# Ledger of designs, part 69: miniprotein binders against q56419

Target 1, 326 residues: q56419
Amino acid sequence: MEGRTLEEVQEEVFKRHGVLVPKKELEDLAKALEEAGLLLTEKVEARLKEEEEKLKRERPMRLAGLSYPEGEREARAFLEAFRASYPGEGEEARVLLMPHLEPSRVPEVYGAALAALEKTPPPERIYLVGVAHRPLKEKAAALPVPFQTPFGPALPDLPALQALDALLPFELFNTPLAFREEHSLELPLFFLKGRFPEARVLPLLVARRSPELGEALKVVLRDFPGLLVLAVDLSHVGPRFGDTPLTRTLAEEARRRDLGFLERLAEGEPEAALAFLGANPTRIDGVEVVASLLPLLRERKGKVLAHRLDLEAPTLSAVGAGTLVL

## First folded at step 20 (miniprotein)

Design ip8
Fold by ESMFold2, fold request of step 21:
Structure ip8 (fold): chain B 326 residues (1-326), chain A 108 residues (1-108)
Amino acid sequence: as target 1 above (326 residues)
Amino acid sequence: GDLIERLEELAEEVIRYLKEHGEEELAREIEEQIKDIIEALKSGDTESAIEIFTELAETIARLLHRLGAPEELMMRVSWLVYDIARRLGMSPKQIYDLSKRFSRAISR
């Protein structure tokens, strides 16, 4: 019924099938479909309200049994397997950049993160900064509740979160539904909680760069020391992301931009890392997080431990992932 | 109004836990400090109310931590303290410093 009248529909049915459907029956069908659509909308809205209220108390696992095992014993074996996929040694991290891409796609990149965590003294708290994949009401957000993991709940550091909220020019505790399916927190958290079971967490999302967030975090980190984790992916290239089909040239450019970005971060030059990307033609995922956190990244030297540009076979596209310690 | 309700709610949560753990003297001391805060508010002395509240919040955090309070209670108390601080009209700096004191009190 794409702009057709009921008479036109009736006539078309008659021409094709030889049956004249009374106008009343067509009118009744149209009304029933409209009513069903309205009821479906109300059902969805009620469900989202229910989910929002639950998220104000805890954030359940969404990817257990899909991206990582649900059971604790199997989850620990999973961590061991990922560590083994990276044969090198890590270095102590004050800041860790790690991916949020599906772990099975980049096992050695997550393994490098685990190697870095082995060299890192257990922190009192972890500032976990992911990328919002759903809109936020503000430039950034936090969900100050336990996040469930196979290793037990990752408890929030409420005093640190409240200190951060107090310093920001916007309400930090906004948009709880954006956290419902946010893999950029859940996937890195699995690895972090497995390695640091006693650490509290500040689960943070960035939607758009916020200089205010970086300045506030610089103050908070001084008084609430912990591990800063940038849970970000790198280049996104190919048809799924709006490019022509993946070519050798596009893949080479994506790798060059990923590594150039990481290497400049490793030199303590985050502004140069951003400038190197220019218009960000390969859509490096971490740009808004890095741009928010400039005060925390300046003059911190470190090392790139791993990188992969991983092919998405069904879409002929690729996503870059890396591990950087500062 | 709502500020006094929040203070009474904080007192109720903490005093119930202290009494359940045989800490009747501490429960009475907390009750008296809550009354002092309310009296300062009634007299329009917000500065004194903030000062007493800040000391009380740190004391509550230390006591509940020492007694091994469950995480659910610690989280509820942390939120009540934060909500009261905002309703008292504490500045961002004052709230930041309160959060820092609360954090130190639960870290021994």
Scores: ipSAE 0.866, ipTM 0.951, lowest interface PAE 0.5, mean pLDDT 92
Fold by OpenDDE base, last read:
Structure ip8 (fold): chain B 326 residues (1-326), chain A 108 residues (1-108)
Amino acid sequence: as target 1 above (326 residues)
Amino acid sequence: GDLIERLEELAEEVIRYLKEHGEEELAREIEEQIKDIIEALKSGDTESAIEIFTELAETIARLLHRLGAPEELMMRVSWLVYDIARRLGMSPKQIYDLSKRFSRAISR
């Protein structure tokens, strides 16, 4: 390791590539490199470069067999079970806000999304806007390649992506490595592809609020109509997120923030939704996405179909998830 | 140099596909249009080059779509068209409009 710690290597990779490599992965690499007498940084960089080159062609499934079944038959059964977990009926969506949390944690919330999708005519394209849990070189990014799913590849809408890029003051096609393990796209996409197998996809990530993105997308959506999907989680509270263990008070505050956010969105007042959160003390995940998409959310009325604050018992932490139709 | 190379690459891919599917006349037409673009570029008439290219790109998109070209080819062609458009110095509006036309041409 030429005297570098794993943390230093992680930081260096993060600084250079905008990718946070898990410590465990670095440890595994370090062991392999020690055996090979190679520098961890060089090996990591080489691996990342290889992965980046692969991502020029396709985005493979990362959570198949973990979060959802890999096989199509089993995946269809999975969808059906999730739909069954929501007893209600959906509404037609022009905009769908849905979670990207581990599906097993909030099945009825995904079920509500599926219910909405059942009432939604098959779109030509899906604008799937997720949250970047890794740094991006720009405020937002797209990966214009097929995303693998158990239902076959979700194909990109290249003309629409290119049109969007043309209207943005920055390069949209940046930071491909940020998409490699980004679950905020993969998990929602499973459900979306399962319901709309023929729809093209615009896989977008937002790291920081970009008003330019919303303005550009407003133009693009006019000429390239489709379903807008916000793949966002809500509050993140508890020790994993820097809070005390979940208490009734903390849970009530998280729910209040989540529901207050969603309700204001449902009224077509996204600025009010953001203002309601203020400093976002419960760490609603979707804030930067909503802040970027204001022009698309204004004056759209809708309905909150589901909400859950899910306890992760081992960490005494909780994550909010919701489904909103506009 | 790079722009011409990309135009030639686009031509090669499209012409090959058309010939493989018995569309020899269309292949010749595409080849002629590519030559016209290159000639316009060589003469410094970038505006004419952009105009011809824009129409050609739409035509290519429509033809390949009609013939049921594989997605891989369609994606490659889409990227080539986009790259060429950028290299031609097309404005954001021109690129946007091209993308819109391309999308419509490949819509089912």
Scores: ipSAE 0.893, ipTM 0.959, lowest interface PAE 0.4, mean pLDDT 92
Fold by OpenDDE base, fold request of step 21:
Structure ip8 (fold): chain B 326 residues (1-326), chain A 108 residues (1-108)
Amino acid sequence: as target 1 above (326 residues)
Amino acid sequence: GDLIERLEELAEEVIRYLKEHGEEELAREIEEQIKDIIEALKSGDTESAIEIFTELAETIARLLHRLGAPEELMMRVSWLVYDIARRLGMSPKQIYDLSKRFSRAISR
């Protein structure tokens, strides 16, 4: 009924059903619908508040039994299978760029990440920087609570999170509801917790480029050493993202952008990587994360271990994924 | 009022745990230090309050870690310490340094 007069509704009902509903009955119905709508809104708000209060204690699994197994035994077998999908050997990582795409779409890319983690000494803490696919109040946020995994809870490093908050010009602990369904943290965390069961985690989301975050993290990482993980996808092309169906030309452009971005990062030139993308016409997901972490990526040389542009056949769209060690 | 309540909450959590583990002397020492902080605050000596609190927070972290305190308690204590530090009006640098000291105290 939004924007329609009662007379217009009456006319529409008459046209559709051949029944002239008295105006008074329509008024009563409209009032009842408004009251019901208000009640529903209040219930939704109450539910959201309840969920927010729960997120003060823990972040439950949302993708267990969907994207990865819920049971620990099955989860370990899952890790082993993904590792087996990458035939190469990894390298020690101080910085790991890995995907957050549905694991089944790019198994060898996750396998490459696992290969790198095999060569990496167990860190005391993991700085896990994901992409906010929901709005944040600030440019970045953290959720300072345990994240549930099949391997047990990934515990937060509260002192390091507090130290980071102290150095930021904004409140880091904002928008807890944005973390509720955020897969950019949950999916990579499965692999990280499975490999490093004792590591503490700093779960971070970036919505918009924050130079302040990179500068603050540079200081924090000196006093609170750990593994930096960028959980980012690459190009997003096709109808789901506003393009025509995937063509050879579009796929070649997506791959060119992905590889050109990763190669420049591997050379220790993150500013050149961003400049290479320009307006980011293929919508590389990780741009805001990389732009926020420039101080941590400069002059670090590394290696691209894997890349894939994966077709989603039902939508004729594709998403790029890569694994980079620095 | 809120600051004192948070200090008392921190004291209660820590003292309870220490007593349950037979550390009665340490519990008394913590109680005394909390009283000293509250007295400093009541007298308007915020600088002394911050100093005593900073040392106490590190001590608490070290003691609880050494005794093998459960993660739930450690997280509550960490958060209380951080909240108290902010309410004391500690500078970003002071909070950063406190967090660093706390982290080192609980490192294996």
Scores: ipSAE 0.891, ipTM 0.959, lowest interface PAE 0.4, mean pLDDT 92
Fold by OpenDDE base, fold request of step 21:
Structure ip8 (fold): chain B 326 residues (1-326), chain A 108 residues (1-108)
Amino acid sequence: as target 1 above (326 residues)
Amino acid sequence: GDLIERLEELAEEVIRYLKEHGEEELAREIEEQIKDIIEALKSGDTESAIEIFTELAETIARLLHRLGAPEELMMRVSWLVYDIARRLGMSPKQIYDLSKRFSRAISR
């Protein structure tokens, strides 16, 4: 509908499909699309501006009642159930790689992350680095506001965020709207806040590899110690991502790439991990994050705690998830 | 100018809180320091302004933390301090060092 009148759309549908859609139905559809924020109307623009202004104060929950419980009591039970889904013990983490996939799809992988967090002394702050699934104005961004969770707000570490901004050649506090619906921060933050209620957070997104971010964070982490969390998924294969339906061969390749990536990270060889992926034909989600954080991942030995390639049966597609401790 | 307005805003926020908590002497001291910064700026002595401001920001952070100031106020003050530091033309190193000092002041 970009720039087209309802009449032009009606005519096009009639020409293509031989169906005359009533103007009222098109109006209702346009209204529904507007309400869904899919149409760039004045009303949508006004709403987006309002949402942007709200994001100057807080980031509300978007997935409460969908991906995790909204109520604190239920949320605690949720954490316990996820922890129970992983039968092993964790290790102390200085760096934690964990998924941001829908938790119900990979419970034991989140359980492994919780197991690692149990062995980790409560950090003063958490550097939470997610994947920007929406465009950013810069290579990376931060949202320096409280993030709402069922456990109360995750408060930002403003001094550490400001210190980071001071060391970056670009404005860190950019593209607040990219954080509005970004699940790569919201989902891991649920688990992190539940485990470390007093930790402040640095919510960071990476859209494109930023070596500057890794170098700056290396300096900041020296003076502002904390837990580094990479909230990333692994392979994305199948029809939803442009492949054929999942086969044994495709699944084996996805697992090979996921595990080969994680194992090289566990050996403290992040450059080798990136090189192993090459053109990234199975679309490992966390590549730009890892590429940005090379200085923080080098020479760190660790362990892969969990991995799963989860089938989305309705689309015959699969997503890889893993938990790595360094 | 805009910098002076931000300094005055910082002063108003901090002084109001201090007075509400019976710290009238500290409030007067903060007011005096803000005036000194403004006078340094008016005279073109930016170096002195940065020095006084840096010490004042740390002092404010420590005082508010000690008094148990609400997180909302702490966040507002943190942003005002950061904005003022940028407007003063502080170097990346100076801003970094200020942030480090501020963080230490509110963690103890």
Scores: ipSAE 0.892, ipTM 0.959, lowest interface PAE 0.4, mean pLDDT 92

Design ip8
Fold by ESMFold2, last read:
Structure ip8 (fold): chain B 326 residues (1-326), chain A 108 residues (1-108)
Amino acid sequence: as target 1 above (326 residues)
Amino acid sequence: GDLIERLEELAEEVIRYLKEHGEEELAREIEEQIKDIIEALKSGDTESAIEIFTELAETIARLLHRLGAPEELMMRVSWLVYDIARRLGMSPKQIYDLSKRFSRAISR
């Protein structure tokens, strides 16, 4: 039975909320919870098992009424409003990079993704690759169940997922609980399902770079053609992420790294994009996904449609988001 | 360990649906192919079992799709097929090819 270390919890909190909680504070909290007794640990474990069994059948909406409307009619109007936030024209995407940041923070970036989808022939399936904000048992995972949306369930492409699983040196269908609150899949899926209601989905998460995933996906995409979507955010800077308060200099560095990363991807040079980031001092969270998918990104040229480094005034921090078509 | 049980479960799911939709002859054909697979397994002829199963899985996919089977049934059948393929000891390449054939059978 694998549990999470405090380091894994710390990293997960950072990935989800952009805040590094000091290790001592986590240790103090864990000690207090353990002193509450073995009984609470057994109850938590039983509840987690129950949630895990539910996730083996479907993945319910977690952000309806918070990030997007629950009702279909309101959801379609919401989608239309986001498209209107980007007045430009899109381009056909064979690969689409889009954010998973809260949509209301970067409406024109999601609007640019919708504009690209308008120019993209309806795919039979969508390979949706997000960033795991909870630890996975393996480098990557999939949850092969319907994901509920206001537009109806996004059905999994089981044959394609099973073909992918067969090619990997690890079990792809692992860690169902990691998907329970995973907004890097749910938020982009709202837009994708709204535009392509008939497409099946391969909902994938990357925790740590996996060259094996990229090689296997290259094979699977040949026989199971579809739209590849990298659902990733860009720079994370400011006190929420362990920096000093946001300054003009730090914000400009984050913007330059975001755009330099996207531009090198647009040139078909994903290795150069990763090298450009060096130690990744502005914490672009898309690096593990891009590093996994190198075989699918090399020599594929495209265009950056939108970018925003969005200010979180209450935390004096900022998060970058972009839209790239390849 | 329960490979035969999984094969019988697949048969039950498919045969029940076919009979409910008046396809009794097709249901009998599926039942006979399942029996052929089980017989090959009992004789130790795993290679024959895999060949028959591969053809059967594609046939089931085509039949259920043609008859407009609900998505819930298609997903259960897809999982049973995948689980059986792994329990039969099919190679990664064999399972990949099976998944591709299944996908093509349910495509429009």
Scores: ipSAE 0.850, ipTM 0.945, lowest interface PAE 0.6, mean pLDDT 91
Fold by OpenDDE base, fold request of step 21:
Structure ip8 (fold): chain B 326 residues (1-326), chain A 108 residues (1-108)
Amino acid sequence: as target 1 above (326 residues)
Amino acid sequence: GDLIERLEELAEEVIRYLKEHGEEELAREIEEQIKDIIEALKSGDTESAIEIFTELAETIARLLHRLGAPEELMMRVSWLVYDIARRLGMSPKQIYDLSKRFSRAISR
């Protein structure tokens, strides 16, 4: 009843329908709606609890059949097509920055990531650091369970995850429900698992900059070597994100910010990359991830392999995506 | 109470697997070491309990890996070891070192 009195509702019904509903009947209806709302809340809570219990065992695919094929054969053909969309050659990666945007929007950017992975020796483990699009209890989190993919489950590296947790001042294994629908891990993981079927994975989410995470990971990576993957998007501009519709000027600014950010990362100057963004007016998605991983990005020189600002025509908005090898 | 229950759960999982694979002697040795840990805990000697547990965890990891234990079992054991280590009040360094030793024991 959004702050309306029962008398106001009664008057409105009378004005609209010419029927005077007794106040008692309106009270009974309000009570019934409240009871129905409580029942709905209980059902939602029970469902969330069930889903949380399932996430103790595995993280199922959410985007299979939508963003990528569910079947293995079709999934392999999908990988080949994406690789073919990038005409260049990759370089060996110790650190890979790649997008988590819907793959069909930026195929050549994912293709560039695949090209880099072709030149990368198979890692024992992959540190996959995504962006939390939902709140976390802590600045960062991990889900220490198998992630389902068309290529079979991506198995967690539990010892490395435990070692990381031991070095953090907070509980790493927090907010499992944040992983349920998090595409920033699922989409990159498809490509990574397809290329490196035997690699273990550390699925990590960052909600807020955590210098502690970067320092801890620096120690862990020494004793538990692996590929570091930053699954991040770049600029988010247009009406979906609070801007005017995409214009040439807005697109040029987004590209300038994206490329300026990536180029400074490629020079091994992650602090300069963050400083270049300032207040981040084009809303580069990966800022909190990069800010958390500064110790791992310093002095690493690399190359920008691909960049795209992709227009979402129905909303006149655009998202930047890039692939960087370090 | 919870710590002892987790130790017993770890023992049951590992001993069952070892017996199923004809490793009766190793199963007995693990059972004895678990008992020693529990006795150390009951006596208030947490340091000895941590020491015995650390060596046992590495041994379990190495044995299961060598026997080709299924990934599901390896993950359950790894998680139990971690939970027990936390409940023992192991320091961050002790947990880190244990995890490192465990990882090396299961590396191919």
Scores: ipSAE 0.891, ipTM 0.959, lowest interface PAE 0.4, mean pLDDT 92
Fold by OpenDDE base, last read:
Structure ip8 (fold): chain B 326 residues (1-326), chain A 108 residues (1-108)
Amino acid sequence: as target 1 above (326 residues)
Amino acid sequence: GDLIERLEELAEEVIRYLKEHGEEELAREIEEQIKDIIEALKSGDTESAIEIFTELAETIARLLHRLGAPEELMMRVSWLVYDIARRLGMSPKQIYDLSKRFSRAISR
């Protein structure tokens, strides 16, 4: 029925089935479909409200058994295997940039993150800043509830979250449904919780650059010290993202952008990193996060531990991932 | 109104837990402090109410932490404290400072 007249539908049914359905019957059917659609919408809305109410208590695992094992024993083996995939040693991180891409696509990049975490003293809290792949009501949001993991719940640091909210000009605790399926938090949190089981978490999402967030976090981090984690991917190129199929030229450009971005961050020049991207033609995922956290990234020198541009063969597209310690 | 109800809810949660753990004297002290806050509010002395509440919130946090209160209770109390602080009309700085004090009180 989308865009067709009742007469056109009648004609199509006649052509296909040899039956002339009276217009009145088609009208009744259209009405019934509309009513059914309304009922479906109401059910969906009711379900969304229920899910939102549940998210006031906890954020359940969504990717357990898919992206990582659900069972703790298997999850520990998973962590060990990922760590093993990175042959290098890590460095102590005060700021960790790591991917949120499907772990199986870039195991050594996650392995590099684990290597860095091995050299990092257990933090009291982790500021986990992900990318909102769904719209937020505000530029940034937090979900101040336990996040389920195979290692037990990652508990929120409520006082620190409340302190952050107090310093922001907008309500931080917005758009809980955006967190429901947000992998940019869930995936890195698996690794973080596995390494630091006792750390509290501040699960944050950035949809749009928020300088206010960075300034507020700078104050909060002074009084509520912790590890800052940027859970961001890098370039997104190919047909899934509006480009031609991946070519050597496109891949080289994506890598150049990714590495150029990470290297400037490693030099403690986040503004230069952003400027280097310009219009961000390869769609580096982490731009809005970095732009929000400038005060926290300035003058921090670090090291790029890993980078990969991973091909998604079915779509001839690729996503960049990297691990950076500061 | 709603503020008093939230204060009473906080009191009830904390007092119940304290009594269940044999801390009847502390429970009475908390109850008295809540009454003092309510009285300050009724008299229009919001500043005094905020001061008493700020100290009480820290005390509650410390007590519950020391007694090994379950995380669920700690989270409920934290949210009640935060909600009350907002309803009291505490400034961003006052809320921030309260959160800082609360955090320190529950630090392991």
Scores: ipSAE 0.891, ipTM 0.959, lowest interface PAE 0.4, mean pLDDT 92
Fold by ESMFold2, fold request of step 21:
Structure ip8 (fold): chain B 326 residues (1-326), chain A 108 residues (1-108)
Amino acid sequence: as target 1 above (326 residues)
Amino acid sequence: GDLIERLEELAEEVIRYLKEHGEEELAREIEEQIKDIIEALKSGDTESAIEIFTELAETIARLLHRLGAPEELMMRVSWLVYDIARRLGMSPKQIYDLSKRFSRAISR
């Protein structure tokens, strides 16, 4: 009925079926359809509220059987295969940058992360900082509940999360629905929990850069030591991201920006890393996380272990992924 | 009001667990401290209520950890403690320090 009058509908019914439907009957039908649309909207809202309440208790696996195996034994074999995809040795990490891109697309990049974790003493807790792919009510958020994994539940570090919330000028525990399908936490967590089954987790999302988050985290990390993980992807280039189709020149530029960014981070110069990306950004989604965490990245030197710019053939686009230890 | 209900909920959770594990004396001590907090609140002495609560929260965390309390109970208690601290009007610094004390208590 959008864009049509009741008279136009009446005329079309007459043309198709030879019956003149009284205006009252069409008005009744229109009202019934509007009421049915309202009921559908109410049903969706009720369903979302139900999902939100469930997420306040736990966060279930969404990608088991899709991105990684559901069973624990198969999941451990999966980890071993990914480690084998990276033939090198890792280094101990106090800060780890790793991707959240589909693992099968960049197996050696995740393998490099596993190699770093091999050299890293088991932490008491992991600060897992991902990128919000759904809007948040604030610049950042946390979901302080167990995240299910094939290796058992990743338990939240509630005292550390509560300490962080206390220092922020906004409610940290916001927007539970944004976590429902958030792969930037789930995919890295699979690898982290598999390697550190006893570690507690602070599952954090950044939507927009927050200097307040970085300053608060620097204080919290001093009293609640742990592994800081930046679960971020790098360049996004090609038509899916608003560019021309991927060319060798565009791919070379994306790789140069990715590596230049990672190298400057590895030099302990996060401001220089952000500045290097310049006025013509490659849409690295890691920039908002890095910009938030400046106090934690300054003067921390390290090494780039792996990088890949992975092609999305159907869209003639590409996404960069890397592994950096600091 | 709502704050007193939260304090009573914390007491019920902790006392039940302590009694189930033969810690009747500790359960009575916790009950008395909860009563002291509530009395301070009813008299308008928020500073005393905060002081007693802070010491009680750390003690509860240590006791439940020592007794091997289930993770579900530890999480519920952690949330009740945090919620009560905020309703008491504790400053960000006070809540941060409480969280640090709670974390240390469940580590040792």
Scores: ipSAE 0.872, ipTM 0.953, lowest interface PAE 0.5, mean pLDDT 91

